# Designs tried in a protein design chat: miniprotein binders against q9bqp7. Part 249

Target 1, 240 residues: q9bqp7
Amino acid sequence: VPQNWFPIFNPERSDKPNASDPSVPLKIPLQRNVIPSVTRVLQQTMTKQQVFLLERWKQRMILELGEDGFKEYTSNVFLQGKRFHEALESILSPQETLKERDENLLKSGYIESVQHILKDVSGVRALESAVQHETLNYIGLLDCVAEYQGKLCVIDWKTSEKPKPFIQSTFDNPLQVVAYMGAMNHDTNYSFQVQCGLIVVAYKDGSPAHPHFMDAELCSQYWTKWLLRLEEYTEKKKNQ
Below, E stands for the ipSAE of ESMFold2; O stands for the ipSAE of OpenDDE; V2 stands for 0.75 times the mean of E and O plus 0.25 times the DockQ between their complexes.

## First folded at step 25 (miniprotein)

Design Y2 (at its last look DockQ between E and O 0.79; V2 from the best seeds 0.00; counts 0 for: pae O 10.7 > 1.5, pTM O .575 < .8, other shape alone 2.635 > 2.5)
Fold by ESMFold2, look of step 25:
Structure Y2 (fold): chain B 240 residues (1-240), chain A 104 residues (1-104)
Amino acid sequence: as target 1 above (240 residues)
Amino acid sequence: SPKMAKELVQSVEWLLKEVEELLRMGDLWYAAWMARMAVDFAEDTGDERLLKLAEEIVRRVAEELLKRGDVEKAVEVIRRFAELTGSEEIRKIAEELERRLKEG
């Protein structure tokens, strides 16, 4: 259990829409600062077993693809992920951005994969937006805040390829999502909060994406694990 | 090397414990997702005990999904798992669950 527990929800905030809320999704700019990001905290607090398995996976991929093949594979995975997020931001934006949209960007298998999910997404409130937990002092850049099947969620978009998924996205995805939720709920740039999370795994071949919904109870359990990682990070940095 | 083989076995044991924690939390989808990873690395070890343990945890994930009444998700998860691993034991589990889905 963490030594200093802190709640994920803010009791002074409502989790439902306000009639005066803006209709254009928020996009809070990420500010340069000295406080750690969610991804840095998670990277710096991986267990030795997690690090070993990641390295083992990398070496197996290099044996299969060759070193140059693996470099090309990883570069392509990151490029496809970046393009996927750009396409989703464009699709979910209510503003006309035809001069900024690339038709080829929208034709990927990953976009096809999420079409059935997007039909259930509404009330988009934030896209590619910075969050800062002003008490716990960490930052992040969340992908999306929107309603999924009527529940307001922090939504994280992930890509997956066969035969094996990129292993990093497997270990800590739920912690990343709840960390963003906690930060948003305690960030003065936001007038509302979320109680749920959604991880959407899209597939390169266009197969239907899988939505992983995390209700408030599950988010609370993952929040406890996030607090332990943040505590571990803080203690580690005090000794540097 | 013997050191690397021992470390792989220990890391797979750690991973299987992580999946068990996810089952305890009731996150069956993420448990299934992580269990795929565990089966893959257990196969990599060539360790018969770990292979059987990983296959058993896949069965437990399916059983928990069935307790929630989510038969279609149980079949989906196990079927994907069987195809990715090539395990005949996991494939038999998937076929058994598909048979139960038809009868129910």
Scores: ipSAE 0.685, ipTM 0.816, lowest interface PAE 0.8, mean pLDDT 82
Fold by OpenDDE base, look of step 25:
Structure Y2 (fold): chain B 240 residues (1-240), chain A 104 residues (1-104)
Amino acid sequence: as target 1 above (240 residues)
Amino acid sequence: SPKMAKELVQSVEWLLKEVEELLRMGDLWYAAWMARMAVDFAEDTGDERLLKLAEEIVRRVAEELLKRGDVEKAVEVIRRFAELTGSEEIRKIAEELERRLKEG
């Protein structure tokens, strides 16, 4: 049990979207602060086992591709992910629909992969927006807040490549989502709260993306795990 | 190295424990994903016991998805795992699930 328990949901906020929700998605910039990011917390609190698995994967890839090849591979994966997120932001943003969509950004297997998910996405409230949990003292940049099949979710978009998915981002994705939820639900910049999470795994070959829906109960369970990771991080920093 | 092999086995065992916990939590997709990883690492270790255990967990995940009525997801998950894993057992599971989908 976390020593410093804090609720994921804010009882002071209404679950009902106010009818006056701005037609334009929120995009709050991430401020460069001494406050740790969700990603940093998760990275610094990885288990020895997780670190070992990642290192082993890395070593195998280096053995296969060479050091330079691995660097190139890593860079390409990162670039593809970035382009995918940019394309999604363009698709989901009402204002950017008018700008010359770089047709090249839309012609990706990942975009093809998520088409069936996008059909069920509506009511976009935030895109690439910063969240801060003032009490628990962490920040993050969430990909999207929108309705998925009528349920308001924090949506996190992930890319997966065959044959080996990136291990780094996958293990803690649910923790990342709930961390963003908890922060948003208590961030004064937001007037609403979310009760659900959605992880969408897009595939390079254009095969249908996998939506992983997280209901309120599951989110609460992962929230407890997140709090434990955050406490571990805090303790480690006090001892440095 | 023997040390690396031991550490790898421990890592697979850890993954399998996490999968069991995720199953209990109802996070079937993530459980299946981790199970696949466990299979991949088990294959890398050459430990047949771990491989069988991982395959069994994948089967359990699929069965649980089926019980919840999410047959399409079950088939999708298992097919993808069958494609990604050289596991003949996982392939058989996928084929069986596909058969059930066609008969239902």
Scores: ipSAE 0.005, ipTM 0.264, lowest interface PAE 10.7, mean pLDDT 79
ESMFold2 (binder alone), look of step 25: mean pLDDT 71; pTM 0.609

Design Y3 (at its last look DockQ between E and O 0.01; V2 from the best seeds 0.00; counts 0 for: pae O 6.9 > 1.5, pTM O .648 < .8, other shape alone 2.984 > 2.5, unsure alone 64.794 < 70, placed apart)
Fold by ESMFold2, look of step 25:
Structure Y3 (fold): chain B 240 residues (1-240), chain A 91 residues (1-91)
Amino acid sequence: as target 1 above (240 residues)
Amino acid sequence: SPKMAKELVQSVEWLLKEVEELLRMGDLWYAAWMARMAVDFAEDTGDPEVIERVLKLVKEIAEEARKVLEELGRPELAEEIERLVEEARKK
């Protein structure tokens, strides 16, 4: 259905990097430019129904918590997510393992929640690394590229407070993952590619995290939806 | 506000269509997750007919998800979906 179809995978690249790959994960810096980010594209192409439901959810939260309570809730969710990602980058980086870790950063329900997942993660290839799709002209910053149960994945870490997992970006999380995947597979800074995705939902109370694995077929179907969102964004930009 | 109630019902209908699309794609976890959200917003409508229709769909989704995941040998995913759907039903 996209007018300008482009494949998510690159036939010229290996999908299984050698076990002797670099001992330090890639961390490509994000460069300032005029091309859109994945999150920008998704935010600017939400359907009217997505916008309505998010606003209705916000209204209910404000009624429950008060306006100041909701602002505090939102700020705390952002901070918890930031600290969680910082902790995971530290845990997964060999360079960070050689340094003293902040005990407060590592003493988190979210970190406890993912311990059983981390036992299945190996071969870390990239952490908090920029990606750019050379042809489709978009950028992103992915959380992690590593093997999960022997399959190389783009991994996205997500925090959730039970029982209310709903947050603004949850509708589009799989699209975000496949957009990063497609960009990495066509980015000259990377010599390998990935065909699978993993979304890990961690819980504040330390309950076992949920791993949502997306195989190549599922990723290809979400990729089609991403291409439609990117086309919609491009059309809006032309009419700006 | 009749306008807000109508838009809420229409948005719940849209969410159910998204659940159907996720089922078509084989993403049973996100389908169940979206079904849970559909229950939450259906209850928000206060309309018994809407609520009952959504609960019936959620029950059907859980049944279909179990069958598919057992055929694929992924019972752990079925358990995760059942947990999410059970949470939606208890609302």
Scores: ipSAE 0.665, ipTM 0.804, lowest interface PAE 0.8, mean pLDDT 81
Fold by OpenDDE base, look of step 25:
Structure Y3 (fold): chain B 240 residues (1-240), chain A 91 residues (1-91)
Amino acid sequence: as target 1 above (240 residues)
Amino acid sequence: SPKMAKELVQSVEWLLKEVEELLRMGDLWYAAWMARMAVDFAEDTGDPEVIERVLKLVKEIAEEARKVLEELGRPELAEEIERLVEEARKK
């Protein structure tokens, strides 16, 4: 049990979408604060087992691709992910703010992969927006807040070359999502709260993306795990 | 406050270490993002010595990144990192 319990949901905020849904998604810039990011907390608190698995994977990839090949692979994966996020931001942004859509960005297999998910996405409230949890002292940049199948979600877009049909295969991604949810729900820059999360795994070959929906109960479970990771991080930093 | 400045410096140093680690891991975007954050935090200290030190470190990181990216056959990414660093300096 976390020593410093804090709720993921804010009882002071209405679950009902305010009738004045802003026509424009929020894009709050990340503030320059000496506050750890969600990603940093997760990276620094990986279990020995997780580290081992990643290292083993890395070594295997290096064995297969060579060191240079692995570096190239990693770089390409990253670039593809970045382009995918840029394309999604463009797609999900209001038409009036759509800079000249780089048609090349929209022709990716990843974009094709998520088309069936995008059909169920509406009511975009935030895109690439910073969240800060003032009490728990962490920050993050969330990809998207929108309605998925009528439920307001923090949506996190991921790229993969390999199928990830199970949420368990997404490693710490559920923790990231709930961390963003908890921060947003208590960030004064936001007037609403989210109760659900969605991890979308897009595939390079254009095969249908896997949506991993996280209901309020599942979010609460992962929130507890997130709090434990945050505490571990905090303790580790005090001892450094 | 001097205390806040010290904390910011520590944070910057930590960020820079993370940047180096991220670079080694091949997460170049996040590395660049973290590097920018480090510069931003350094600027927030208002301490010219800290800023200079961070800028120097970021430059070194960018140079290392360039070498790595050149070795990877992706010099265009090196240019992007350099642009990010330069944009950070102009501020």
Scores: ipSAE 0.017, ipTM 0.294, lowest interface PAE 6.9, mean pLDDT 80
ESMFold2 (binder alone), look of step 25: mean pLDDT 65; pTM 0.454

Design Y4 (at its last look DockQ between E and O 0.71; V2 from the best seeds 0.00; counts 0 for: pae O 8.9 > 1.5, pTM O .462 < .8, unsure alone 66.727 < 70, SAP 75.611 > 70)
Fold by OpenDDE base, look of step 25:
Structure Y4 (fold): chain B 240 residues (1-240), chain A 106 residues (1-106)
Amino acid sequence: as target 1 above (240 residues)
Amino acid sequence: SPKMAKELVQSVEWLLKEVEELLRMGDLWYAAWMARMAVDFAEDTGNEELIRTVVVRLAEEGYPEIAVEIVKEAIKTGDPRLIELVVEVLREAGFPELAEEVEREA
């Protein structure tokens, strides 16, 4: 049980979107500060087992590709992910629909993969927007807040190049999503609350993306795990 | 090294426990992903028993579809032993129709 329990949901916020919700998605810039990011917390609190598995994978990949080949591979994976997110931001942004969409960004297997998910996405409220939890003292950059099948969600987009999306640091994706939810729900820059999460895994070959929907109950369960990770991080930093 | 082998086995066992927790939580996709990872590590160690354990447990927990997904991925990797193992496990678990489906795709 977390020592410092804090709710994921804010009882002071209405679940109903205010009629005055701007037609334009929020894009709050991430401020550089001493506050740890969600990603940093998760990375620094990985279990010995997770670290071992990642290191083993890395060593295997280096053995197969060489050191330079592995660096190139990693860079390409990162670049593909970045381009995918940029393309999604362009697709989901009302303002960018008017700009000459770089047709090349839209011609990807990942974009093809998510088309069926995008049909169920509406009411975009935030894109690439920073969240801060002032009380729990962490920050993050969320990909998207939108309605999925009529439910307001924090949506996190993931890319998988190989059918085996193994060891990219995605083990903690549900924790990342709920961390963003909890921060957003208590960030004064946001007037609304989210109760659901969605992880979308896009595939390079254009095969249908997998939507992983997280209801309020599942989010609450992962929130408890997130709080424990945050406490562990805090303790480790006090001892440094 | 024997040390590395032991650590790897422990890691797979840990993953299996996580899979069970995730299944109990209803996080089927993440459970499947973790299970696939466990299977991959089991294959890397040549531990067929661990693979069997993962598939059997998924089937027993009422998620034979996840077991089938693991197999479909294994088919893509060209491991005939894994296909046979899963077909056997699915039949043993009472899912003969799914076993036949896997056999047809193989």
Scores: ipSAE 0.013, ipTM 0.279, lowest interface PAE 8.9, mean pLDDT 78
Fold by ESMFold2, look of step 25:
Structure Y4 (fold): chain B 240 residues (1-240), chain A 106 residues (1-106)
Amino acid sequence: as target 1 above (240 residues)
Amino acid sequence: SPKMAKELVQSVEWLLKEVEELLRMGDLWYAAWMARMAVDFAEDTGNEELIRTVVVRLAEEGYPEIAVEIVKEAIKTGDPRLIELVVEVLREAGFPELAEEVEREA
């Protein structure tokens, strides 16, 4: 259990749409500061087993592709992920002009993969928006906050080449989601809260994406694990 | 090296512990994700005893359906020796209905 527990949810906020809520999704700019990001905390607190398994996978890829081939592969995967997120932001924006700016962004297996998910997504509240947990002192940049099948979720979009899904997902993807959720729920830039999460794994070949819904109870359990990682990070930095 | 082989075995055991935790939390999707990873790295070792351990533990604690789905994925990607081993292990461990299902889908 964490030494300094803090609740993930804020009972003084609602997860329901408010008539005063903007129809244009929030996009809070990320501020560069000393406060650690969610991804940095998770990276710096990986277990030795997580590190070993990722290095083992990297070694297998380098043997298969060569060092230069692996570098190009990883750069291409990063670019595909970036373009996927850009396309989703364009699709989910209420502006028609954004959806028509670059049709090449919209043509990919990943976009085809998520079409059935997008039919169930509505009420977009935030896109590519910064969050900051004022009390616990961490920041993040979440992908999307929207209703999925009527429930307001922090939504995280992931790409995967189906035969090798584990390397493109962090071991800690649910921790990332709940960390963003907790930050948003205690960030003065937001007037609402979110109690559910959704991880969507999209596939390069266009196969139907897999939605992983995380209800409030599950999010609370992952939140405890996130708090432990944040504590570990803080203690490591005190010893440097 | 002996050190690398030991670390790989320890990492597979760590993955199985994570699967057990995720199942206690009720996160079947992520538990299956971790279980697939455990099988993939166990196969990478070539260590039949480790593979046996992974299969038995998943069948006993990880809902037997998860074990079957993992094996079906392995069959689809094509290692006949793994299929034979998994069927043998399931029968020896007392899961003959699961072994039969794996054989049927092979």
Scores: ipSAE 0.628, ipTM 0.809, lowest interface PAE 1.0, mean pLDDT 81
ESMFold2 (binder alone), look of step 25: mean pLDDT 67; pTM 0.549

Design Y5 (at its last look DockQ between E and O 0.86; V2 from the best seeds 0.00; counts 0 for: pae O 3.2 > 1.5)
Fold by OpenDDE base, look of step 25:
Structure Y5 (fold): chain B 240 residues (1-240), chain A 85 residues (1-85)
Amino acid sequence: as target 1 above (240 residues)
Amino acid sequence: SPKMAKELVQSVEWLLKEVEELLRMGDLWYAAWMARMAVDFAEDTGDPELIRRVAELLVRVARIAGSPDLVEEAIRVFEELARRG
């Protein structure tokens, strides 16, 4: 049980969109400060087993591709991911006219992959927006807040070259999502709350993306795990 | 190295436990992912018994999740075991 328990959901906020909510998705810039990011917390609190698995994967990849090949691979994966997120932001942003969209960014297998998911996405509330949990003292940059099949979700977009998610994204993606949810639900910059999460894995070859829906119950379970990771991080930093 | 092999086995055992926990939580997608990863790492050990155990878990996850893809993957693993044995 976490020592510093805090709820993931804010009882003072309504699930119903406030009529005062702007029609334009929020994009709050991430401020660089001493407050740890969700990603930093998760990276610094990986288990020995997780570290071992990642290292083993890395070694295997280096064996297959060589050191230079692995660097190139990593760079390409990062670039593809970035371009995909930029393309999605463009697609989901109401302010960007189709004419302003880089057509080249839209012509990707990843974009093709998520088309069936995008059909079920509506009511975009935030895109590439920073969240801060003031009480628990962590920050993050979420990809998207929107309705998926009528349920308001924090949506996290992932790219995969293979029909398998990358090992780097395997361990803590649900924790990342709920961390963003909890932060947003208690961030004064937001007037609404989210109760669901969605992880979407897009594939380079254009095959249908995999949606991983997280209901309120599952989010609550992962929230407890997130709190434990956050406490572990806090304790480690005190001892440094 | 023998040490690396032992560590891999331990990691697979850990992954198996995580899969069971994920199944209990009802996170079938993540359970499936972890199970697939467990198969990959088990194969790296070359231990046929361990591979078999993980493949069996994969089948179980596949049944619970209703995933034909996981079934196909499990079949592949079993066929490979049969060829090596």
Scores: ipSAE 0.194, ipTM 0.604, lowest interface PAE 3.2, mean pLDDT 86
Fold by ESMFold2, look of step 25:
Structure Y5 (fold): chain B 240 residues (1-240), chain A 85 residues (1-85)
Amino acid sequence: as target 1 above (240 residues)
Amino acid sequence: SPKMAKELVQSVEWLLKEVEELLRMGDLWYAAWMARMAVDFAEDTGDPELIRRVAELLVRVARIAGSPDLVEEAIRVFEELARRG
């Protein structure tokens, strides 16, 4: 149980965007200062077991691919993830936005993989947008806020070459999503809030992406776990 | 090394506990994902009793999730245990 509990939802804020909200998705610039990021908090509060398993996985990959092969593999995974996010931001941007698009960016197995999910996505409210929780003192950069099958979600896009996702990026991903939700729900740059999360795992071979929907109850349970990680981080930094 | 083997077993035990928590929370997708990870690392230990415990948990997750793919994975693990021992 966290020592300083704080609610994930803001009772003074609408569950639905009002009709006067801008039609262009929000893209709040990320401000990097003394406030820790969600990803930094999660990285610095991994359990001993998480660290051990990640290291073991890395060593197995190095044995399989060689040290140089593993470095190439991880570099390629990062690049493909970056291109996937760029392609999705381009696809989800309004056509009225004057944005030059690279047609090669839009061709990939990952984009094919996510097509059936995109058919259920509408009402895009934010893309690659910063969130800040001033009370709890953390910041993040969320991928997307949009309706999925009629429910407004913080949506996180992930790539995978296999049905089993990359160990680090999936293991703590629900905590990352709910941390973004809590921050957005208490960020004055946003006039609305979100009660649900969606993690979309896209596959390199174009196989149908997996949509992992997190309803409000599940998000609330992950929020408690996020608060514990944030508390651990804060205590650790007090002793530095 | 003996120390690394002990740490691996302890880490698999931790994964089992996390799977139980995910089941309690109702997050069946992450429970299944973590159960598969637990199988992979349990097989790495070479400890047949630990592998059996993880496979039994995978069956429970598969049953709750209604996933035939997870059932097939669990059967493969049990077949390997019978072959080794």
Scores: ipSAE 0.742, ipTM 0.880, lowest interface PAE 0.8, mean pLDDT 84
ESMFold2 (binder alone), look of step 25: mean pLDDT 81; pTM 0.748

Design Y6 (at its last look DockQ between E and O 0.73; V2 from the best seeds 0.00; counts 0 for: pae O 4.0 > 1.5, SAP 75.174 > 70)
Fold by OpenDDE base, look of step 25:
Structure Y6 (fold): chain B 240 residues (1-240), chain A 104 residues (1-104)
Amino acid sequence: as target 1 above (240 residues)
Amino acid sequence: SPKMAKELVQSVEWLLKEVEELLRMGDLWYAAWMARMAVDFAEDTGDPELIRKAVELLLEAARRSGDPKRIAEALLALARVLRELGEPEEAERLEELARRLREG
């Protein structure tokens, strides 16, 4: 049980979007502060087993591709992910529909992969927007807040080159999502709250993306795990 | 190295426990995903019991999901294991079943 319990949901906020919600998705810039990011917390609190598995995967990949090949691979994966997120932001942003969509960004297997998911996405509230949990003292950059099949979700987009999600799909994706949810729900920059999460795994080959929906109950369960990871991080930093 | 082998076994055991927890939580997709990894790493250990357990959990996750695609993926994973265990005929049967599930 976490020593410092904090709720994921904010009872002071309504689940119903206020009619005054701007038609334009929020894009709050990430401020680089001494405050740890969700990603940093998760990375620094990986188990020995997770670290081992990641290292083993890395070694295998280096064996297969060579050191230079692995660097190139890693760079390409990063670039593809970035382009995919940029393309999604363009698609989901009402204002960018007017800008010359780089047609090349839209011509990806990943974009093809998520088309069926995008059909169920509406009511975009935030895109690439920073969240801060003031009490728990962490920050993050969430990909998207939108309605998925009528439910307001924090949506996290992931890319996978192979149908087998690479270990790069961190075992901690659900933790990341709920961390963003909890932060957003208590961030004063947002007037609404989210109760659901969605992880979308897009595939390079254009095969249908896999949506992983997280209801409020599942989010609450992962929130407990997140709090434990955050406490572990805090303790680790005090001892450094 | 013997040390690496031991660490791998421990890592697989950890994965299996995490999969079980995910199954308890009802996160079937993530359970299946992690179970697939467990299968892959269990194969590297060569420990039949670890492989068996990983496959069982993968199949359970897939079964509970009711998703034909997930079931097919699990069957393919099992087929790979069966081939490694010297049962190519059974592997082929599962591969065919997986194909049919994907086409349906």
Scores: ipSAE 0.101, ipTM 0.528, lowest interface PAE 4.0, mean pLDDT 84
Fold by ESMFold2, look of step 25:
Structure Y6 (fold): chain B 240 residues (1-240), chain A 104 residues (1-104)
Amino acid sequence: as target 1 above (240 residues)
Amino acid sequence: SPKMAKELVQSVEWLLKEVEELLRMGDLWYAAWMARMAVDFAEDTGDPELIRKAVELLLEAARRSGDPKRIAEALLALARVLRELGEPEEAERLEELARRLREG
């Protein structure tokens, strides 16, 4: 159990957005400061075993592709993920026009993969928006807050190709989602809260994306694990 | 290297414990995903107990999901392991079952 337990939900907030809320999604700018980011906390608290397995996977990839081939592979994976997120932000923003979109950005297997999920997404409330947990003192940048099949979710978009890297961010995706959720629910820049999460895994070949829905109970269980990781980070910071 | 072989076994054991926790939480998709990775690393150890445990957890996650496609994927993983252990007749039986589950 965490030493400094804190609830993921805010009892002083409605879990239903105001029907008269603006139609423009929130985009709170990210502030650079000493407060650690969700991704920094997770990266700094990887277990020895997790690091070992990731390094072993890396060496297998280098054996297969060569060092230069692996470097190009890694760079391409990063660029594809970045472009996928940019495309989704453009598609989901009501202010975007065809003239404000790069047509090549919209022509990818990942975008085709997610089309059936996008039909079930509505009521977009936030896109690429900063969140801060004032009490627990961490910050993040969430991808999307919207309704999925009628349930308001923090939505995280992920890309997948073969071979899929076994990296900390892949293993810790649910922790990332709930950390953003908890921060948003206690951030004064937001007037509503969210109880559910959605991780959408899109595929390079255009195959139908997998929607991984996380209800409030599952989110609460992952929240406990996030609190433990945040405690571990804080203890490591005291020793540096 | 003997040290690296021990570290691999310990890391697979850690991964299997993570899969058990995910199953306890009811996150069946992540449990199955992690179990598939555990099967791959367990095979690298050559330890039949680790391999059997990883496959058992993968099958449990798939069965609880109620999704025939996920159950078929788990059966194919088990069949691949059985072929490497020299049991091709049982592997063929599981591969046929997986095909039937995909076609429903």
Scores: ipSAE 0.721, ipTM 0.861, lowest interface PAE 0.8, mean pLDDT 84
ESMFold2 (binder alone), look of step 25: mean pLDDT 84; pTM 0.781

